# Designs tried in a protein design chat: VHH binders against o26223. Part 237

Target 1, 191 residues: o26223
Amino acid sequence: MKLLWTSQHIKVTVHIDGKVSKMDVLEAIKTRRSIRKYQDREVPEELIDKILDAAMCGPSAVDERPWHFIVVRNREMLEKIPEVHPYGAMVKDAPVAIIVCCDSSLEKIPGFWVQDCSIASQNILLAAHSLGLGAVWTGVYPLEDRVEGIRRLFSIPEHVIPFSVIPLGYPAENPGTRDLFDPDRIHLEKW

## First folded at step 16 (VHH)

Design P199 (framework vhh_7nfr_2)
Fold by ESMFold2-Fast, scan of step 16:
Structure P199 (fold): chain B 191 residues (1-191), chain A 118 residues (1-118)
Amino acid sequence: as target 1 above (191 residues)
Amino acid sequence: QVQLQESGGGLVQPGGSLRLSCAASGFTFSRYDMSWVRQAPGEGREWVSRIKYSGSSTNYADSVKGRFTIARDNVKNTLYLLMDSLKSDDTAVYYCARDADEWYFDYWGQGTQVTVSS
């Protein structure tokens, strides 16, 4: 080979759990759908690590990064989530779920942890989608009964607030894309 | 001028180990993800391993997982591939590659030959 190699667009076959994601950012955002039906397949730990890395890359108020994550693979624990979360029935059928939490001791500016954890949750959904997985955000905060139910179930200390439960797995459904663009919600220069 | 120079290849017996190095120069090494890519005789290029610019995250092809370890030294501008439990199927030219974006490789080294044979 020459000492100086000229730059070129070279894409090689990348093997990540048997499949390569080829989705750009806009495509990922526009094609991500909530997935509530999962294949009976394990999700490799390496994919979970990639998803959590992406979750922690979100912006946070005053760079407080208050998020903590619980990774749940235990079938008995997954089966108990619907008991404390009425709309979380699909969680028991998922091979894994991520619980996004706020450690209030890390909060630097009051109340912005909600936005921080929302960003982390969305990054989990987008990263999962980009890796060929499906996921859904099930709401916990600000519903007091769900917050306390999840806290008790997973032994979460009082200074930590469970924010969302995100089951994920290989999708067993393929919902079509949505056309959500509404020009009536865009105002030029003023309301 | 971007340069990537691999070293450490050679002939080894099955079950043996090798340590590959890639010396990087001409760019800010600590700002780029880096990969190892191999090419066996008569085959296309196969991605082997990737390491994030910070060293905080690593990925491996299923064929090498548990046997190979990718590492980097951002002070010395050097990328490493530690290869354990080598198999005949690991015989290939191993290339150090700079990841510009999403496994898009803009610069490659000259390659170093690894031969695993009895």
Scores: ipSAE 0.000, ipTM 0.076, lowest interface PAE 21.9, mean pLDDT 84

Design P2 (framework vhh_7nfr_2)
Fold by OpenDDE, second read of step 17:
Structure P2 (fold): chain B 191 residues (1-191), chain A 118 residues (1-118)
Amino acid sequence: as target 1 above (191 residues)
Amino acid sequence: QVQLQESGGGLVQPGGSLRLSCAASGFTFSRYDMSWVRQAPGEGREWVSRITYSGRSTNYADSVKGRFTIARDNVKNTLYLLMDSLKSDDTAVYYCAKDAFEGYFDYWGQGTQVTVSS
């Protein structure tokens, strides 16, 4: 039985067995939405591996690749995340979450790690979407209380900075697509 | 019912200072990030500042950074905005906003008018 998720212009077919049709990169980018409701269904490890592979394929400043990833499946831990992240309520309902972190000892140029981890986080979102999963980027850095909360909860060493928490699961909502193109934001040659 | 009520606005000269307050009720104030948003005449709403639920972290728009200070009292369920070195461009209705999730607000106050004029 094929579950068809229809948006007005793009149909994503999700198979009951977890197989998803191939999605091109532009489609993935344009149709990706934050998903905060998940099915009561486990995410196969193979999909997480693919997502993490994608997360590590992004560019980084001088190829510093400062990122680390914590994969969280433990229900108790998932349920505790909202206690230190007020807008992470959906994490408790997800079958898995990825915490993106920066190892500051790997940083070659100060400050670019934010860009690096952002790219990694976005790749996680896009990869998840392309694989028929829903995900949402919940920001941790640069908010100190969230950073410290996640740090304590997961015993993250001081030189490692939690950056984002990304819950993932099979989507139980379809927010549809939106048009974000704004020609007024495009300037030719000069402002 | 969630209620947000701003106060403290008024007329001030350039270089002057104001303190805005927002009284919050109808929800657990200490569990939510709060923001100030302003709307100048003929302009859209502009985010001004945010403070985390614990008050430990703050963020500011570049336009107000170094001049404005956001604070909160979770015992009093009150949000504050200290505005120093006010400029004419700061003239706007200032709203207290409750964060629903990152970048989105689910409740707003009625706003308080701030006018900076010589």
Scores: ipSAE 0.017, ipTM 0.339, lowest interface PAE 7.5, mean pLDDT 89
Fold by ESMFold2-Fast, scan of step 16:
Structure P2 (fold): chain B 191 residues (1-191), chain A 118 residues (1-118)
Amino acid sequence: as target 1 above (191 residues)
Amino acid sequence: QVQLQESGGGLVQPGGSLRLSCAASGFTFSRYDMSWVRQAPGEGREWVSRITYSGRSTNYADSVKGRFTIARDNVKNTLYLLMDSLKSDDTAVYYCAKDAFEGYFDYWGQGTQVTVSS
């Protein structure tokens, strides 16, 4: 509970030339929101490269780094994603999407690739936000129909598992920030 | 049941060579990094060498660099340690260890004794 007398609309602050936002790490974490509406504006390859660099910097179990990424800019391909992913309707309106995949041949410890690809996905969301972009994580794994649909659509080999589809672009919405701190979920010394 | 069984230890003179083997079972050997760790009497365990699951990368403790070679055979599920130019300071029980995380091992063999003495 807090007193509020005015609307709280938060806009991401970026450098005019599209360089990295002046947000600190805590601000970036707290103000990142799922963005599902995008401007009709191309995302430069340089920004995608920076986002993927950040994705690959995440920790992974036994340093296995099993992630591979497919960058999709082709409009026809983006328009087909909702056919195999019923909650991915916004992907067709994004200028670009990243498909996060696990190469199972790189897996060193069973099952931890899920955590590894989750970390990579979150780093994509945070990096995009820090660069003035918006993105949303749409789930693929562990839903078998979505996994196989995405695999078939993008010619992904059998030893590779599509994990998430992340559309991104310059945001055309500003949903505001959330206050998510819940002290009832914190236990001191014991449960 | 995960099992690691070392062999190939023994008594050797200074400057001699030994080849240690570790037979692995109960897990998909080709998916895990493997290490050799040694323990001299009354001392703590000392990491000796590590090999990645594919065999493409190896690491060595400074004390054994240039003298020891770690190798693996993923078809035979066997880990090796080739030890050259052995010194009295190499006297220890040598353990085969399955890597779980950096610096953490989830399974160990029973050990094989290497004694370097004239």
Scores: ipSAE 0.000, ipTM 0.093, lowest interface PAE 19.6, mean pLDDT 84

Design P20 (framework vhh_7nfr_2)
Fold by ESMFold2-Fast, scan of step 16:
Structure P20 (fold): chain B 191 residues (1-191), chain A 120 residues (1-120)
Amino acid sequence: as target 1 above (191 residues)
Amino acid sequence: QVQLQESGGGLVQPGGSLRLSCAASGFTFSRYDMSWVRQAPGEGREWVSRITYSGRSTNYADSVKGRFTIARDNVKNTLYLLMDSLKSDDTAVYYCAKDYGEPLYSFDYWGQGTQVTVSS
């Protein structure tokens, strides 16, 4: 691997023969987009299992791993999500959604569960993309009205905090790739 | 109130050029990154280009790199998209956008848009 800085740009060299999977990972990260339109097509349970396995592989503060997941396929339940999440209208059109939760009884260090569940949420998005699916992270925590609405809708216990709702399915849109690289956000040696 | 008003669209032949403008008001324009987003008939929203608040950095979708140039005038509170070598695939309604965030909001703030049609 060679990393070069030139002007305001960065160049990365990848060893193709030994690092084919590394190019695939970078491509997945750079081409993942929020997908809000889904085909009328079921997502196999095997793919959901792979996505959830990936979600649980994220780093976690003092290995507390406080995440729990609710898999929602029931059409009536998916149709009720927009009633408690005003920007989750696309969820009712998805074949499945995953609700990422934090079980506060599993916390070993207060406050780091937010990073833990953020990592789990991003892993869901990347895993879905790598498997040919599209997904979008709709925010729940820290908005009290959304947290309590989702908790009530899915019978989530008081010691568990719903963090995000991630609808997913086979994509019915292609928003293209965004180039978000901004060298002004990179500082060498000091601010 | 945040207001964005796009203009400059129209009908143009393949290989032609257009300059889009976006007049911004209701916020401190010079403190926010700005983007252009397009929506083709029957398609979802596609991000096209971004410029930082300072104007020092720009980013482009692969589909438009080398053909489009994003620019801004912080004194006039105006965003521009200079479109060259237009293709039929560039046909879309173009919106200027102030991204106020995912996961809190599921969409960028949009103006009314300006229609670009590339055909013979």
Scores: ipSAE 0.000, ipTM 0.272, lowest interface PAE 12.4, mean pLDDT 82

Design P200 (framework vhh_7nfr_2)
Fold by ESMFold2-Fast, scan of step 16:
Structure P200 (fold): chain B 191 residues (1-191), chain A 119 residues (1-119)
Amino acid sequence: as target 1 above (191 residues)
Amino acid sequence: QVQLQESGGGLVQPGGSLRLSCAASGFTFSRYDMSWVRQAPGEGREWVSRINYAGKSTNYADSVKGRFTIARDNVKNTLYLLMDSLKSDDTAVYYCARDLSEGWYFDLWGQGTQVTVSS
């Protein structure tokens, strides 16, 4: 088992070399980075549909699946997001953003919608990466000013809670991958 | 409704040239990257070339670089592949494909056009 806990890994680079799909699940997880700079080009609706399909495949507490999604392409609306979300400045430069929301009327067990929407948000990031796009999770919940700002901006009803804003686009940066494996955070049998 | 249709294939001798065309209909051609993909008898699909939506960026497989040129006309909704110095190993069915993710995913394919390079 100690060999499993080493930080040794093989660096694999997958580029355009004539192959249709080159990213397996572990590679997607390990190479996904937050992308905040985007090419000035449209993301096809077909890719957004695939990303949202992946988002809805996440597990949820007692299968409540409380998520709803708003797809924002309107430039004026994207430019207004930084006014209500101080750390969302990059959203105005993205060709599209997805707002992950919880419909509280679908909630079956109190409080677990946060975990449900976190899973959906991560699936959006991984799916985007696997399809050659870049994205970043900008936090909305649990910051009440951001929740209410996003609610007002997008006419979100009272029983729906905006959870995250995820801008997406073709990447205009490549920050490289990180080696985050830390065996000191793994405890055998007891703390 | 949504369709890609290739033309221009045929029989040509080694060292010859062909121009393939792909007519797009039923969608906004100018918003999509486009690729050429080929399939030789008994082999899998091989990506050949890509052009971005604006026609400003092109990529080529090493096997065709310097011999093939990809081009597009967004007014005519047409993709082209100009093939020079053809070799017997270029023999394949050539497909026009709508490229949703820089060669990672193709969602729309043409019917294919046969290119045979033989003496």
Scores: ipSAE 0.000, ipTM 0.344, lowest interface PAE 11.0, mean pLDDT 85

Design P21 (framework vhh_7nfr_2)
Fold by ESMFold2-Fast, scan of step 16:
Structure P21 (fold): chain B 191 residues (1-191), chain A 122 residues (1-122)
Amino acid sequence: as target 1 above (191 residues)
Amino acid sequence: QVQLQESGGGLVQPGGSLRLSCAASGFTFSRYDMSWVRQAPGEGREWVSRITYSGRSTNYADSVKGRFTIARDNVKNTLYLLMDSLKSDDTAVYYCAKDAFEPYSPDSFDYWGQGTQVTVSS
């Protein structure tokens, strides 16, 4: 038995031999999979807030942080996404989706918002996975028809660009782990 | 239109082997990565194996690595899955899947075959 922590003058007893297995960063990165089937179970608002906090913690060019997010829970709106996004059929079955957007008025250096919003999108996927949720990144930008369709559907103003639609929920599938390491893509010292 | 037709499934004893085939039509087969996906009774769909459009790179789920081999014939527009050392846990409907042209969804599939049943039982 070891006392390793105190809270309000009271030491908490910690069972050292009972280490809880938790997902570290490398495990989260390697085991995250695109999830397109979701349980009929609501995602608490508190988890969405944690995911969006993680999304906003990514690096951005010249710290411009141009990202804005639309959280969609309305079933009728989720069911309309496949009409403007051909590969977004799974969105209608998700309890919630996050639309990652760029507010171009916040852009400080032209063109880097794509990288900024890509980082935010990946952080959403990793944060969702770490919280026991599944998600998938469905591409919007740079596909003109999808950008226009999503903009109209969600009343997104002209200066804002929808970048990705990420449905998420508790997973109803387990696609397993992929073996993706390819040493032929690694070059030492020079190409 | 895109069509994917699986064949080669059946009943096999544990430790046995099967060769699945998928005949593809309605798209330029040689330009798309292809996958095998399975669904066991009462389970969700599980990705099994992927082969790049050229055939130069293959990937496998940990559960089948070393036992299954994915291959393709771009002249015949056919995808194969060679299954060795079959286990009861390999019992599933096996689907041929065409990778979608969907950015940032590396395991997106836009077309699936009808499936072929594999049952491993003694």
Scores: ipSAE 0.000, ipTM 0.232, lowest interface PAE 11.9, mean pLDDT 83
Fold by OpenDDE, second read of step 17:
Structure P21 (fold): chain B 191 residues (1-191), chain A 122 residues (1-122)
Amino acid sequence: as target 1 above (191 residues)
Amino acid sequence: QVQLQESGGGLVQPGGSLRLSCAASGFTFSRYDMSWVRQAPGEGREWVSRITYSGRSTNYADSVKGRFTIARDNVKNTLYLLMDSLKSDDTAVYYCAKDAFEPYSPDSFDYWGQGTQVTVSS
């Protein structure tokens, strides 16, 4: 009995959590905003898992995948982050933050880890947005004070470099849409 | 080739329980979210439950929340659905569904099993 595997690609729109409206990739990119105010609402682990999955889907130099992620939910730790990251004030108000790090021992080509971790960080932002969350990229690297602050706070080994802190939560603000297209930044064939 | 084989369906009385299993092969099971979907006679397919690839997170349709439990064994490449407090409205063919994209696809499934019949009747 040949089990006719009818590979019926059934697009089942699984509305798992609330009305997560299908956001296409361009919509996600264009409508994403930095969110710095969050609801007093926990972010389900499922969403964090999805976000982290997305974070690991980006390309990396020679597939080095140097990234590590610290998921921070502890309120005390979240509240301490602004002490070492002055521009991370909103982190204390977020229910969760992801710290993107580079394990330098995984680096195959020097210097590309910044690109790799940037891609991972951006994917976190896009994924969060697509899932109905708000997030903001707070830069850690290359500022030495922030790097060392975060390192000490989270006991990060010397060979691991904290790169970004990304607080996430359900948004409590709507900054609106922006049109960032600037034709003056486009050069055809030559500068 | 991806293979999903459901089992454990049957006839039960209202209030009864069943345990469904889905044996998976042909892909790295532990890398994919898995779902149960059901189709009642004359109705479209309804999503029932989802479990993340790691098994750490689960989600349920409102219609089954509190009654059904999804689980997985990544060593055995098996997906489970424990169904308690079954109702007549739970009567359907239950399908095991593979998430479409590694590691996660929120909106689509690319493979389905043949299904197993669950009938809840007095």
Scores: ipSAE 0.005, ipTM 0.246, lowest interface PAE 11.9, mean pLDDT 88

Design P22 (framework vhh_7nfr_2)
Fold by OpenDDE, second read of step 17:
Structure P22 (fold): chain B 191 residues (1-191), chain A 122 residues (1-122)
Amino acid sequence: as target 1 above (191 residues)
Amino acid sequence: QVQLQESGGGLVQPGGSLRLSCAASGFTFSRYDMSWVRQAPGEGREWVSRITYSGRSTNYADSVKGRFTIARDNVKNTLYLLMDSLKSDDTAVYYCAKDADELYGPDSFDYWGQGTQVTVSS
């Protein structure tokens, strides 16, 4: 049974066998949506490896690469994340989550780690989408309650800062596509 | 049904202070981050401030940082905005907003009140 997700402009054919057609980078960017409902289906380790590979391919300030990743599949731990992250309810329903962290000891220029981890997080989202998975970026930093909650839950050392929690799974929803292009935000040569 | 009701707006001179309140009902207030947003005449809605569910963490737009203070009382289901050193540019309708599960973008808030008018004028 081919679940044909018809959006007005892009047909994503999800094959039952888990094979998803490759999409180009612009398609991935434009069609990606936050997915918060997941199928009762495991995500193969191979896909997680690909996603993590993508996460590490982004640029970082002076190539500091401060990111670390916690891959969470344990059901008990997934179910505990919502206790410390009030907007992480969907994490308990996901087969896997990736926690993006910064090792502050790797930071070369102060403050750029946020950009670095953001790039890594976005690459996770795009890679997931391109592989036929759904994901959502649940922000942790800079909210201290969430940072400390996740830190405590996963015994993250003090010099490591949890940045985001990204649940992933095969999507069980289709929120559609958005057109967010705004020409009024484009300035030529001068403001 | 989620209800948010703002109060405390009014006319104030530049340099003056106001305290806004938002009464929340219809959801577990203590479980959600809350924000204030404002809309000036002819402008879009602007995020002003956020406070986490526990009240331990706060964030502010650069335009109000150092002048505004967000607070909450989870026992009273009330959100507050203390506005000091008000400027003419602060003139807007101020809305209490329940944060959605996304921190950024058009879906950052899933509920807001009717708003309260704040006018800063000499």
Scores: ipSAE 0.011, ipTM 0.303, lowest interface PAE 7.9, mean pLDDT 88
Fold by ESMFold2-Fast, scan of step 16:
Structure P22 (fold): chain B 191 residues (1-191), chain A 122 residues (1-122)
Amino acid sequence: as target 1 above (191 residues)
Amino acid sequence: QVQLQESGGGLVQPGGSLRLSCAASGFTFSRYDMSWVRQAPGEGREWVSRITYSGRSTNYADSVKGRFTIARDNVKNTLYLLMDSLKSDDTAVYYCAKDADELYGPDSFDYWGQGTQVTVSS
């Protein structure tokens, strides 16, 4: 536990490993990195529950909330993901992965489920980071081979679309923080 | 097939200067923001500097701001780090990195080069 002052107004934040992390929202967004190396350490169920709660708090088009989540802890199943996802090699070494899915029967406005599931995926990444975990978003949709591979592997119904696979764990790497601000992408008043 | 090859490191005295280079191949270099990242012995990786794909915007870690300059040559597919007023704390392996595809790209570490060792000592 330590007390920290932030540059975003005068704020006191308390860190307690895995329990209390009071990161500013801007701090969390700016310091989150994709993590692909994980400690051989269990992620408590309570932390996964908090992450999924955060995932469901995202805005959704016409409040359709089409997201469903598969939590994978089974080692044999995690080891099979790289067989159907060519860039998911790190998943086999993760203690847990979350598969973000869209139940298309819940869609109220055509096509916006992609944004909805993107928002849920990003909230998973930010929530994990705020809790002292690392994660990476590995894409599934719209790559047909990956969609069907994941569907078959996890017995996902035809009306449900796997969107992303997000392995999570305690970080075994620290890639540092990047400043990605690019003023060339900002246009004032008009293009 | 993506390759990043760092060079230009070496032993230098405090207050000295070095120029690091990174030769990029196997991807369209001019379409990617590029960064330098370093790792000191027994420490975690520290992001050092970033340059946009166009070269028009640069960013630096507070620890190197005013001493280091990042540059790129999109014709030669080469990234540079010009390091002035070197301190013992700058001793590290320096890695060239391109933006990782978080959605369905290969492991970002597969695109990091071998690194180039910078040692600042008398």
Scores: ipSAE 0.012, ipTM 0.272, lowest interface PAE 8.2, mean pLDDT 83

Design P23 (framework vhh_7nfr_2)
Fold by OpenDDE, second read of step 17:
Structure P23 (fold): chain B 191 residues (1-191), chain A 122 residues (1-122)
Amino acid sequence: as target 1 above (191 residues)
Amino acid sequence: QVQLQESGGGLVQPGGSLRLSCAASGFTFSRYDMSWVRQAPGEGREWVSRITYSGRSTNYADSVKGRFTIARDNVKNTLYLLMDSLKSDDTAVYYCAKDSYEWLGPDAFDIWGQGTQVTVSS
């Protein structure tokens, strides 16, 4: 009887830093950090699919869901992103990046697409973190030079607006936890 | 049935070499990163090496870096560990492990082989 051992029965010391238990939503939110260093390790398509699924689960204005996603794995393209995005240097080191875009033709109410794409972007970060990946939100919109740079680089149509570039990978850094709670930012009933 | 089966372990002298194999079945081998993990007597399981699903990237524990080489044949559904310059401290049961892609840490692997004994002794 060949005993197949599952991960549930075996304690192992793994080189990859991670949590042993399932991460609940509050934990994911509270412990998420921007990760800018990545291991030389592939991110399987399955995880990307899960992340994208999460990205599409957020609310949008009048359910307009204006978001599109470009999944970039090509090394040449990843290496070019920093050329048009000065603060995206880490993208070249990531095994994959997701570019969140808005299709303006899907917009039902003007201006809310920024919120929609922000929610999608945040869900990407949270999902990535919950799956043991590191990610960082690199802002593209509303900086015109970055928007145009990414547009040209990826041949994005004029009616589609690149919003964010999110590199992902297994983390090669541990920034630690932080407490961001500030009671001075809470006002009761009035300012 | 999903299965990993290690082979190639044995007794070897310090400075010697061994080649471990792991035969995979019951899942699409070429879609998963694979690792070797070892457990020395009285110790916990220690990650040894990882190879990406495509074989493009490899990673090693510091303890084996420069001495061990992980490889895979996706056509044969086989994972390999070439161990050179073996030391007494390398004595352990060596396990083949499939990456679950769900967790980091102990749950990073969802399928394990039975292991193969490697003994380095003069």
Scores: ipSAE 0.006, ipTM 0.269, lowest interface PAE 10.5, mean pLDDT 88
Fold by ESMFold2-Fast, scan of step 16:
Structure P23 (fold): chain B 191 residues (1-191), chain A 122 residues (1-122)
Amino acid sequence: as target 1 above (191 residues)
Amino acid sequence: QVQLQESGGGLVQPGGSLRLSCAASGFTFSRYDMSWVRQAPGEGREWVSRITYSGRSTNYADSVKGRFTIARDNVKNTLYLLMDSLKSDDTAVYYCAKDSYEWLGPDAFDIWGQGTQVTVSS
């Protein structure tokens, strides 16, 4: 039954200098797309701070919060990422990238840091989208060559695991939205 | 531009073995992770296995772990899948895929070849 999942959007309307400019949470989730083309335009530090605040607000197993973040704005360093991450070619064209890391010394329950860092990565993508930016999650862990390459490039210590590289910028593309709802994946009362 | 040519499929008895090959051209093969993806009759695409661009790491779907081995030859620009202990459930068209920018998602795979049919039947 599709009515079980009827989308009643909770809308937040905020006036900013006389303009209405906020997405409701369901709209943000449903309209976020991976963005790989960016304007040649700086992302203000205050927006990165808001994004990282959102990243750290995710639920964490036993509240271990093992995430650390490297913010990369240096063009020379951004240009080296594709050398150690084959699908990170777009990173060299982004004004900034965030590397999500796990500090294993903060891990209280083995293995759940992957979920913790996944949640942080998704919060970065959603927060960026809500602020008018585009971003894409490029996978690092558990791919050994990428983990080692990123660790060496950014002098990441052995007890810290690079998890994802997320380039961000003002979007220079609009891929549109996807309708991914599949009622066949919903089971009532039993499989 | 990107061209992937699969071969090596066929009819095989349950418990049999096959070796699939994929000849790649039109991109720098040694710079990209590669995957095998299959599509069974009437089903969607299922990721089977991945190998990193260097060949140092491999991953497998739980359904094939211990039975399949993925390998690559970066000098010959060729990807392989060695399939042992084949089951009827392995019957599918097998595609080699250049991994895209999204890791292990439905949109993660660039499939440019016709695939190779594997049929496991008595």
Scores: ipSAE 0.000, ipTM 0.147, lowest interface PAE 13.1, mean pLDDT 82

